# Ledger of designs, part 4: VHH binders against q9y6x5

Target 1, 379 residues: q9y6x5
Amino acid sequence: LPPKLLLVSFDGFRADYLKNYEFPHLQNFIKEGVLVEHVKNVFITKTFPNHYSIVTGLYEESHGIVANSMYDAVTKKHFSDSNDKDPFWWNEAVPIWVTNQLQENRSSAAAMWPGTDVPIHDTISSYFMNYNSSVSFEERLNNITMWLNNSNPPVTFATLYWEEPDASGHKYGPEDKENMSRVLKKIDDLIGDLVQRLKMLGLWENLNVIITSDHGMTQCSQDRLINLDSCIDHSYYTLIDLSPVAAILPKINRTEVYNKLKNCSPHMNVYLKEDIPNRFYYQHNDRIQPIILVADEGWTIVLNESSQKLGDHGYDNSLPSMHPFLAAHGPAFHKGYKHSTINIVDIYPMMCHILGLKPHPNNGTFGHTKCLLVDQWCI

## First folded at step 1 (VHH)

Design s09 (framework vhh_surovatamig_d1)
Fold by ESMFold2-Fast, scan of step 1:
Structure s09 (fold): chain B 379 residues (1-379), chain A 122 residues (1-122)
Amino acid sequence: as target 1 above (379 residues)
Amino acid sequence: EVQLVESGGGLVQPGGSLRLSCAASGFTFSSYWMSWVRQAPGKGLEWVATIKQDGSEKDYVDSVKGRFTISRDNAKKSLYLQMNSLRAEDTAVYYCASLRYYGSGSYPFDYRGQGTLVTVSS
């Protein structure tokens, strides 16, 4: 009787891949569901920040996961995107699985979604897998479907995360049509496996499924490098994050560091924290450093060395190349409806509505997603 | 650097009305939920009302529902509380507060102003 929702993320799935490649399984999913062609993500357009924005409905300055590598000026703690499970980093927000477990006697399940293997406000996902990139999509799917079908109290919210096409996007670049075609075909086959598994287990007709992503991908080049060592000596600052958004913690006077950086390259913008553009919603958090460097699309900031990346993300969230898509199917959603654009923070209040949960305060706007839902009237 | 400045408090008779204002600076006002909280003489801090960043959602403590209205103007970076049908029990210092997330019981507040005194007396 209670509504159920499975949220699936394919990391780094750029929206325009849908127009440039064939996805027969995903197209069948969309034909009987809804498609949002572009999702405007939050700045910075990186994995941890955007995955946490999806499940909290908050901008990064509000939820506190402001980068994949962070430094907190008040506590002097460091965070990296590998194995930092300290709840301190995640406790500035309440993700939807915590709300789901606390408002009713319901369970949550998670296969690798960022934050789900961490106790947040003393609450961890009822069922979860510790992050391990070596675990196959099939094993993640098997666990999620087992938990959706065999749990008491019932699992009403489940998440599933997959690292592709992000890993291949970095390695080959999004313009490598031969390699990207192979990778994206495999993802489409995984979507086909997901749908077939849900049908075989009797879950498909009563389960709401959202397929989305955290960001896109843009082409990089050895001809588009910004050598930070040509701008400033390492003795003047501590580097908290490098590319394409560099987070600079000065060891000397902030103005002196800013003056050394501000005119070093025509292909990056240099901001004092208080001068970061308001449209980024990236200023009011102790984990945002005193000076931020933002590289232009396709440019990589390096430390006197070559980059191996042929693709990257993290750039300005106004760039279409940074945008993912959202597709959904299930009893809550219309069939055969296409929508142009939503904000990534709008996903959270929509999911709360579907699950019958009262959302925590958030930056999303429910009105933006109303036309996707059968129980709502479009304005 | 972050500053919240409340104004509009004063002495009012029971059944009267008063409008409080809060001017915000030093942060991106339009990206935060905003709240009014109050502290009556000799009592603890009490949450009164909350408004979503775009003004679309509002919540109130039961004792003020139907009497108080919270609103905001993002262009002016201002928060308001229209107080009608005031009662002696509404006497308190009223604080403007910004909210990053919502907790159960008491709301955790990131920024809080200096307060404005409201006295409801005959």
Scores: ipSAE 0.000, ipTM 0.227, lowest interface PAE 18.4, mean pLDDT 88

Design s10 (framework vhh_surovatamig_d1)
Fold by ESMFold2-Fast, scan of step 1:
Structure s10 (fold): chain B 379 residues (1-379), chain A 121 residues (1-121)
Amino acid sequence: as target 1 above (379 residues)
Amino acid sequence: EVQLVESGGGLVQPGGSLRLSCAASGFTFSSYWMSWVRQAPGKGLEWVATIKQDGSEKDYVDSVKGRFTISRDNAKKSLYLQMNSLRAEDTAVYYCARDLGIAVAGTFDYRGQGTLVTVSS
């Protein structure tokens, strides 16, 4: 039987939540599996970019999903997080489900993972659900487990995405211990349901399961706002994305717009595209705008109005508050092993190895994940 | 035990027509949305068409709109795909699939063994 892998994402699960709250079901999962305490994600630390980096092993400038809101200067197309299903945005990379279906002639299954309801290079996940936030975790789990057990050719790669704790992190902020405790308890219960379902269906012993996330969350405040309208008139530029990384398309001379913005706030860095720090790997793509603004952790960029968010993400990827974790269990993984840090782009080549796929060229390093795997020499 | 058995595939000339059939058993056919999906040689699966339980709603991938018609007969527990004005790019193995009806199109759990459609010459 070919190796099988289920990749699960809980959106916005900050790594240090594991230290500050109790997760009995997740701890039982980790006890007989592996834990990576911090995953260093890609910049910008947003949902669509990081979910696509997990399944392609590429930095955002290379895979083309550079934000949740984008403008392509060459084609003059706009992308927004409102039901935009144009394959154009996703075609700069080949995600693992496409590779799985083309190299091995096997099936892939998807419950809501970003990009799985879009044909990419004329290939869509063999089984998928069109994105709908109202669909319960139980229904997503029922579909994914049914497809894992009842498919021909067999489903060897499956994905499952859940919007929490991100939605509650935005609403309450990560420092609201009462509300976050309730939300995280429910997530732990969902992990318990997942494990129980896999055991009941006879899948648990032969299935590799990865539980991870795309980013963390940091506390915001109405006392930490950067009002762009106080520094520059909206007639000088088109706003492509706002906060905490603003993407600015100048309507006048770029240098003039830059000069109006560079002294706007001590809590925001202003970059011309060519001056964006190399460590971000966020420069070489037509969808990255001529000027980007990067707010300091916990600061929100606004247009003459109050922010509705008590928590946010998108900030500098060196910040521990932006880091998720990775836990895994299954025949490919050691039992009871704890690892400190990997890069989010390292997940892709590791998954390719587990599935026996030849990875497309990528920015990950397989050596970083070797110690997690039973068939690899570590040290 | 859920079973879906496709038939009606074959070799056809460009511009020709073909009708695919699917016989369903092991579940209450009239309670499910049903779909047709296809896989071209060397390509992944592509959703083609979906039909509601009572036949009142139908949806199609853009490339087949106006050429293909999905239909069902709940009394016979059968799903059909009438394919007209066939093109070389329609060459694929066609699968009958049980659809969960989530977000109307392309969400399915079971599929059959498939039937090969070759549009050539």
Scores: ipSAE 0.000, ipTM 0.099, lowest interface PAE 22.7, mean pLDDT 89

Design s11 (framework vhh_surovatamig_d1)
Fold by ESMFold2-Fast, scan of step 1:
Structure s11 (fold): chain B 379 residues (1-379), chain A 122 residues (1-122)
Amino acid sequence: as target 1 above (379 residues)
Amino acid sequence: EVQLVESGGGLVQPGGSLRLSCAASGFTFSSYWMSWVRQAPGKGLEWVATIKQDGSEKDYVDSVKGRFTISRDNAKKSLYLQMNSLRAEDTAVYYCASGYYDSSGYPHFDYRGQGTLVTVSS
C-alpha cells in the first residue's frame, strides 16, 4: 500500500503561541508524534510565497511566487490575488501534488491550499476546491476525508488550508491575549475535530498528518509607522507591494529613486535588487522589483495614513516572531520526539521521502528532518 | 481610441536644431509621465527623455544632456522635444510614449505613436 500524507496549514501560527497559550488537542497530537519548535521560513515571510515553498522545497526567487502582490517586468503581468488562476505565476516550479500524480498515477486532493486550483505544467490536483474564504473548516475537512477514503487511483497526498490565526493576528495583534486566546482555542478545537474525524473514518492509524504554518506574526503600532509619502512623491514610482516589504518600480532613473529613499527612515532598509542580502535568497527573479524596502520588525510602511493592522508579517526571516512550527503524527514519524529547528524548504524532500517520490531539484536538505522519521538512523 | 501623433522630424545638418511635437488624444494626458524614445538604424529602442505629469521633473539620457529639452503643455495635450546641437548619431525614428523605462531598461508604456524620422547629415 502506498503511504498517505495529509498536510494541514493554519495560516500565521507563530511558533511561540505554543508556549504562551493552552492547546490540549494539539499537545495530545504532539505527545504521540513529533514537534519541530521553529521552522525558519523563506523571505519574504508572506502567505503565498511560503505556502509554495513548503510544497516545492524552493526559495521564492526559484519558484516565482515572490510576494502576495507581484509584477513581472518581462511580460508586464500583474498578480491580482488568491483568485488569480493564470498558470504563468505558478509554472516556475513543480509542486508535490503534480509530482505525486505523475510518478505512479496516484491522486492528490486539496482544500484551498494556494496554487491547487490552478493547472501547473498542465496538471491540476485530482480533487480540489476553488479558493473561497467563506467555506467552513468542516466542509474542507469533509471533502478531504471523503477523497482520502473513496478515490481511485488512491489519494496519497492531500492538503488542507485554514486562514486563521492570521486574520485575527492582523486584526488584534499577537499580544492581545484575550482575543488571541479565543481564536487559538477555536483552532485547537478544529485540530480535535480533525483527529476525531480521521479516527471515526478508520484513517488515523495509517495516515501521516503534518500540521504546520507559513509564518508567524509580530505586534504593530500607530507609533511605528514609516510614511513613504514623506520620502518620495508617488509620481516617481509604481508601488507593486507596500508593507512591510515595499516593492518599488521606478518611473525615473533608479539611482534617483534610491537616493530619495535610502536615508528617509532609520527603521527601514533600502536595497537595490543586486544589493539585497544573499541570505534572503531573494534576487534572481524578474518579479523582484528594482528597489526593495524592508521595514524593521513591528514597523509598518504607509502612504500618508494610519494603519489598522495591529499585527503583521513579511519581515526578516531570521526573526523568531516570523517562525511557524511543525507537528506531525503517523506511521512515518517517531512518538514524543522534539526537534529544535528546520528550514521550511526542508519539508518538501521529507514529504517526498514519506510518499516514495523522487523530488525535483530543491533547496531543502533531507538530513535536517531525518531524526523525525522511524525509517532513518539519525545518529 | 488613443492616439499619439508625432511631427517635426526631417533632415538637418550637424549642429542644427529641430523641435519635435506630439499631439495626444483619447486619454487623460495630464495624468501620465511622458517620454521620448528613439531607434537608430540597426539598433534597439533607446530612451531619450522623460517628463513628470506637471512638468516639474525632467530626466535625460547622458548623450543628450545639455542639448535636448523636454517640455509639455497639458492644456494643449502636447509633448515637445527641443533638439539643439544635433549630431550624426542622433539620427533615429523618434517616438512619443506615455510612460517610462524602468531601471532594468524594460518599457512601461500604455501608448506609443508612429514615430517621426530625424536625419542628421551633411
Scores: ipSAE 0.000, ipTM 0.105, lowest interface PAE 22.4, mean pLDDT 89

Design s12 (framework vhh_surovatamig_d1)
Fold by ESMFold2-Fast, scan of step 1:
Structure s12 (fold): chain B 379 residues (1-379), chain A 121 residues (1-121)
Amino acid sequence: as target 1 above (379 residues)
Amino acid sequence: EVQLVESGGGLVQPGGSLRLSCAASGFTFSSYWMSWVRQAPGKGLEWVATIKQDGSEKDYVDSVKGRFTISRDNAKKSLYLQMNSLRAEDTAVYYCATSRYGDYVGYFDYRGQGTLVTVSS
């Protein structure tokens, strides 16, 4: 029988939450599986970019989803909520569900993973749900498990996305122990429900399950604001994205805009596109704007306003607060193994190996994940 | 093109009531969290209230809890804010806003032109 994989994302699940809160269901999952304590995500550390990096193994400059809000200078298209289903934005890469359907006579299934309700290279996930955050975790799980058991050709790759703890991380901040404790306990209970459902349906012993996330969360404050309106008049530029990475499209000479911004705050770095640090791998794409502003951890860029966000992400990907974790269980994985760190782009070639797929060229390194797998040597 | 058009603002005495409306177009309204945000004269933007896509969850800034009620009608693609027991401090331009894929509190993807609410004797 072909190997099967379920990839689950809990949005905004900071790795350090595992050390500061109790997760009895997740710990039982890890006890008979593997844990990667930190996953180094891609820059910028935001939802759409990192979810697409997980399933393509590519840096954002290579897969083209460079932010949650984008402008493409060549085609003059704007990426916004109203056009997130335009295949144009997603067609610079081939996600794993497309590869799964095209290389093998196999099906894919998706419950809300970013991009799965869009035809990419004329291929949409065989089974999918149109994005709707009103749909419960249980309904998403019911659909995924139904498709895993009742599909022809068989579903071999399935995805499940959940919006928490990101939404509560923004609202309360990661340092609010009372509120975060309640939210994280609810997530642990959902993990327990997931495992129990898979066991009841006879899927648990033969299914590979990965639980991961796209980014972490850091504490923000009204005392850590960068007022962009104090730096530059809004008539000089078009704002494509604001915080914590601002994407600036100049309406006047680029050097004049840069000079107005470069010394405005000690708590942000201002880069001309060609001067963006190479370590970010965030330079070679038409959707990256001529000037970007990168706020320091916990600082929020605002337009003469207060921010209600007590937590945020999007910051430098070297920051541990931006890192999620990865846990996995199933026939492909060792039991009771702990690993320190992998790159988020390493997940894609590992998943291709588990499914027997030939990966598209990618930025991941299979060697980084070998020690997790029972069929590999770890010298 | 996403469009949000607010209405229902005006001059009201302290203790009075107003109902704000927002008409949405250019996106799948029923798939988005919706929010009301406000800007008082000489102040920055302040988040006021948020409502989940199906209306099952609502949240408010502490200063308006028990006085304001957010609601939506997905069939009419409309968002509402019922404002009771209005105070001078509620004087502001009120904006309708939307968000998707997290970031739904304190950040918003689109904001309308606003409607002015003045609470004055």
Scores: ipSAE 0.000, ipTM 0.356, lowest interface PAE 12.5, mean pLDDT 89

Design s13 (framework vhh_surovatamig_d1)
Fold by ESMFold2-Fast, scan of step 1:
Structure s13 (fold): chain B 379 residues (1-379), chain A 122 residues (1-122)
Amino acid sequence: as target 1 above (379 residues)
Amino acid sequence: EVQLVESGGGLVQPGGSLRLSCAASGFTFSSYAMSWVRQAPGKGLEWVATISYDGSEKDYVDSVKGRFTISRDNAKKSLYLQMNSLRAEDTAVYYCARDWGYSGYDYYFDYRGQGTLVTVSS
C-alpha cells in the first residue's frame, strides 16, 4: 500500500501560543511524533501566499500568489477576494496534489486548502470541497476520512484547512488571554477529535499526519497607525493592497510617488520594486507592484481612518511573532523528537519524499527536514 | 463593478430602533461573508457585525451584542442590520462591507459602500 499523508492547517497559529497555553491533545500527538518549534514562513506573511508555499516549496515571487489582494500588470487582471477561481492566478506553480495525481495513479482529497477548488494546469484535486468558511471542522473531517478510506485510485494525499485561530487573532489580538484561551482550547479539542476519528476508522497507525500553520499574529493598536492620506493624494496612485504591506501602482511618475512616500513615517519602509531586500525573495513577479510599503511590526497602514484590527500579520518574516510551528506523527516520523527551525518552503520536498514523488524544482532544502524522518540519517 | 448601497439611516431617540439595508451588485453575493462597519464623528472606523455567506454564523462587537441583529437575503442580494435599544454612542455613519472571504472575523474589507448616517439624540 502506498504511503498516505494528511496535511492539516490551523490558520494563524503563532508558534509562541504553544508555550503560553495548554494543549493536552496536541501534546499527546507530539509525544509520539515530532515538533518543529518555529517555521520561518515566506514574505509576505499572509494566508494565501504561505499556504501555496507549503504545497509548492516556492517563494511567492516564484509561485505567483504574492498577496491576498493582487493586480497583474501584464494581463490587467485583479485578484480581489480569496474565492477567486481563475486558474490564471495559480498556474505559476504545480502544487503537490497535482504532482501526486500526475506522477502516480493516485488520488488527492481536499477540505478547503487554498487552491484545491481550482483547476491548476488542467488538474483539480480528485476530491474537494468548494471553499466555504461556514462548513464545520467536523464536516470537513468526515469528508476527508471518507475519501481516505473509500477511493479508487487510493487517496494518498489529503489536506484540511481551518480558519481559526486567525479570525479570533484579528478580532481580539494575540494578547487577549481570556478570549485567545477559549479559542485555542477549542482548537486543541478539534485536534483531539481528529486523532479520535482516525483511530476509530483504523487510519491512525498507517497515516502520516502533519499539523502546521501559515503564519503567526502580532498585537495592533489605534496608537500605531500610518495614515497614507497624510503622505500622498489618492489621485496619484491606485492601491492594490493596504496593510501591513501596501502595494502601490502609480498613476503619475513612479519617482514622484516614491519621493512623496519615502520620508512620510518612521514606522514603514518604502521600496521601489528593484530595491526590495533580497532576503524577502519578493521582487521577480509581475504581480509585485512598482512601490511596496512595509509597516513595522504592530503598525497598521490606513486611509484617514482607524483600523479595527487588534491583531494582524503580513509583517517581516524574520519576526518570531509571524512564525507558525509544525507537528507530525506517523510511520515516516521519529517519536519524541524536537527540532528548532525549518523554512516553510522545506515542507514540500519533505512531503514529496514521504509520498515517493519527484518534486518539481523548488526553493526548499530536503536536508533541513531529514532529522524528522526515520528513513534518513540525522548527521 | 462591485457596488454596495446602504439605506435606512436617520434620526432616532435613545431606546429607539432602526433597520439598515444594503443592496449589493456586481459580484456573487451568496459566496461572501458580509459586515457592517461604523464611523462615529471624529473617530475611526469600528467593526460592528459579520455574517457568513449562508447566514449560519454571526458575530458582533461586544457593545452591540443582544441589541443588534445582522441578517441577509441571498435571493435579493441584500444585507440588513436591525438596531434595537439605540444609545447616543451608536451615532455614526454605517457602512456595508464585503469581507475578504477566508476569515469572517478578519477586518480586511476589500470593498465598502458610501454609508448611511444614524443619529441617536434626544
Scores: ipSAE 0.000, ipTM 0.186, lowest interface PAE 15.6, mean pLDDT 88

Design s14 (framework vhh_surovatamig_d1)
Fold by ESMFold2-Fast, scan of step 1:
Structure s14 (fold): chain B 379 residues (1-379), chain A 123 residues (1-123)
Amino acid sequence: as target 1 above (379 residues)
Amino acid sequence: EVQLVESGGGLVQPGGSLRLSCAASGFTFSSYAMSWVRQAPGKGLEWVATISYDGSEKDYVDSVKGRFTISRDNAKKSLYLQMNSLRAEDTAVYYCARGPLYDYVWGSYFDYRGQGTLVTVSS
């Protein structure tokens, strides 16, 4: 019987929330499993890019989901719909559910994970839900557990995505302790419901469960705005993405646009594509625009307007505020082990190992996650 | 097709009260959170208040807490905003909005708003 894995994401779950709020259900999960205190995500620290990096083990320049809003200079296509189902955008990588289905007689199941309702390399998740934010966590959990328990070929890889605490992090900001406490308590209760459901169905002891997130959250303010309209007229460029990483497609000479932007704000770095720092691994893709603007933490890029977001993400991936955590429980994992840091791209080769799959070439390092696994030697 | 139609705006003196109404059609009203947003003359849109799909949770911008009350009637497909102790700073066009909704890419957003109803607080 092949090993089984359930991958759960709570969007925007900043790592240090674990130290500032009480999570009795998550704490019980960790007590009998493992905790990675910080996961260093990929740049840019946005939802679509990082969720696809988790399941491919690739940097954004390699898997092609380089932002939540994209333009491809070669094909002239725009990624303008949050539910864009054009396989073109997703076909630069092979996500783990596709590999799971193609290497053996196995099925995959998905409740709302980005990309799972799209055929990728002519393969769609065996069981999936079309993205719909109105569907409750309970309904997503009911479908996933039904598919894990009653499928042929067996579901060996399943995903479950939930939009909180990201939505509330944007609305209230991570420093709003009253509202964030309420939201995070509700998430902990959902984790309790998840564990209880798996126990009642007889799945808990033989299922590997990973609980993680794609990024963190930082506090924003109306006092920290960068107005692009003060520096450059909109007739000189097409805006592909705005904040906190602006993607600029020049309508005139690139050097002239760069010169108009380079001194726009002391709280924003302006890069020609070839000058983007190597540590970002954000350069070698046609969907990365000729000029990229990177705002400093907590600063919002605007077009002559205010921003209603009190929290945001997308900032430099070296910032601890941008880091999620990873917790895991199951037969593949040690009990009561804490690890400091892994890279988000390391999750993919670890998951392939647990499932007995041959990984596609990737940017992860299996050695970084060995100490989490019972069948590996920690050195 | 989604339609949101606001009513109840008007001229009121400082310290006065108004009740705004919004009639919704073209969607399952009871399945959506609903909000009021406003735009003061020459300013951007400001979120004012939100009510959950079942009415159990309510949120307000700090400047209106204790003065405004959001409510809904799912059977009548109607959203309300009771505005008390009105101030000159509350002068704005008030829009009924569907949401916040949650999406992978952006997070929270409003996908539809009505035509608005003007509230003028002046003596």
Scores: ipSAE 0.000, ipTM 0.176, lowest interface PAE 14.6, mean pLDDT 89

Design s15 (framework vhh_surovatamig_d1)
Fold by ESMFold2-Fast, scan of step 1:
Structure s15 (fold): chain B 379 residues (1-379), chain A 120 residues (1-120)
Amino acid sequence: as target 1 above (379 residues)
Amino acid sequence: EVQLVESGGGLVQPGGSLRLSCAASGFTFSSYAMSWVRQAPGKGLEWVATISYDGSEKDYVDSVKGRFTISRDNAKKSLYLQMNSLRAEDTAVYYCASEGRWLQYYFDYRGQGTLVTVSS
């Protein structure tokens, strides 16, 4: 039988939530599996970019999903995270479900993972659900488990995406212990439901399951706003993305726009595209705008208005608050092993190894995840 | 330390030829498959060609088949890409990368690359 893998993402699950809240179901999952305490994500630390990095092993400048809102200067196309199905945006990389279907005579299944309802290189996930936030976790789980248990050719790679705790993290902020406790308790219960359903269906013992996330969350405040309208008239530029990383397309001379912005706030760094720090790996793509503004942790960039967000993400990927975790269980993984840190791009080559796939060129290092795996040497 | 140093890029007219070189150090070069990957201005990484550890197997992306030839010299720890009939679409920074068991899936060992500009 070919190896099987289910990749689950709880959007915006900050790594240190594991230390500050009780997760009995997740703890039982980890006890017989592995835990990576911190996953260093890619910059910018946003949903679409990091979800695509998990399944391609590439930095955003290489896979082309560089933000949740994008503009391509060459083609003059605009991308919105709400419901963009144009393959153009996704075609700069080959995600693992495409590789799974093309290299092996196997199927892929997807419940809402970003990109899975789009044909990429003329290949769409064998089984998928069109993105709809109103679809319950239970319905997504029912479809994924049905496809894993009853498909020909067999589903060997499946994905399951859930919007929480990100939505609540934005609404309440991660430091709202009362509301976050309720949200995280519900997520832990969903993990319990997932495990129980896999056991009931006879899938648990032979299925590799990864539970991870794309980013963390940091506390924001109405006292920490950067008002761009106080520094520059909107007639001078087109705004491609706002906060906490603003993507600025100048309508006039780039240097003039830069000069108006560079001293706007002590809580924001302003970069010409070629001056973006090398450590971000966020420079070499037409969808990265000529001027990028990066707010300091907890600061929100606004246009002469208050922000509704009490929590946000997108900040510097070196910040621990931006880091998710990774937990895994299954025949490929050791039992009761804890690892400190991996890079989010390392997940892709690890998953390719588990599935027996030849990975496309990527930025991950297989050596970083090998200690998690039973068939690998680890000193 | 593992190091890969690319060279041989430059400005060339359409239909011209260039030969890229990659000098490897810090690992057992003869034990690893090697690849060329490129990044065109404002685009993502594209795999171009791969050569097996002993040079017996070679693969190419469809757009360069018949125009590019990958080769290696294990004694010199060097990888080469002979590029003929160059087109404007071949304009990119070219990187060499290793596919060996310990370096597989990992491209941060590539150097700054070598820029190939094809212009009329």
Scores: ipSAE 0.000, ipTM 0.122, lowest interface PAE 22.7, mean pLDDT 88

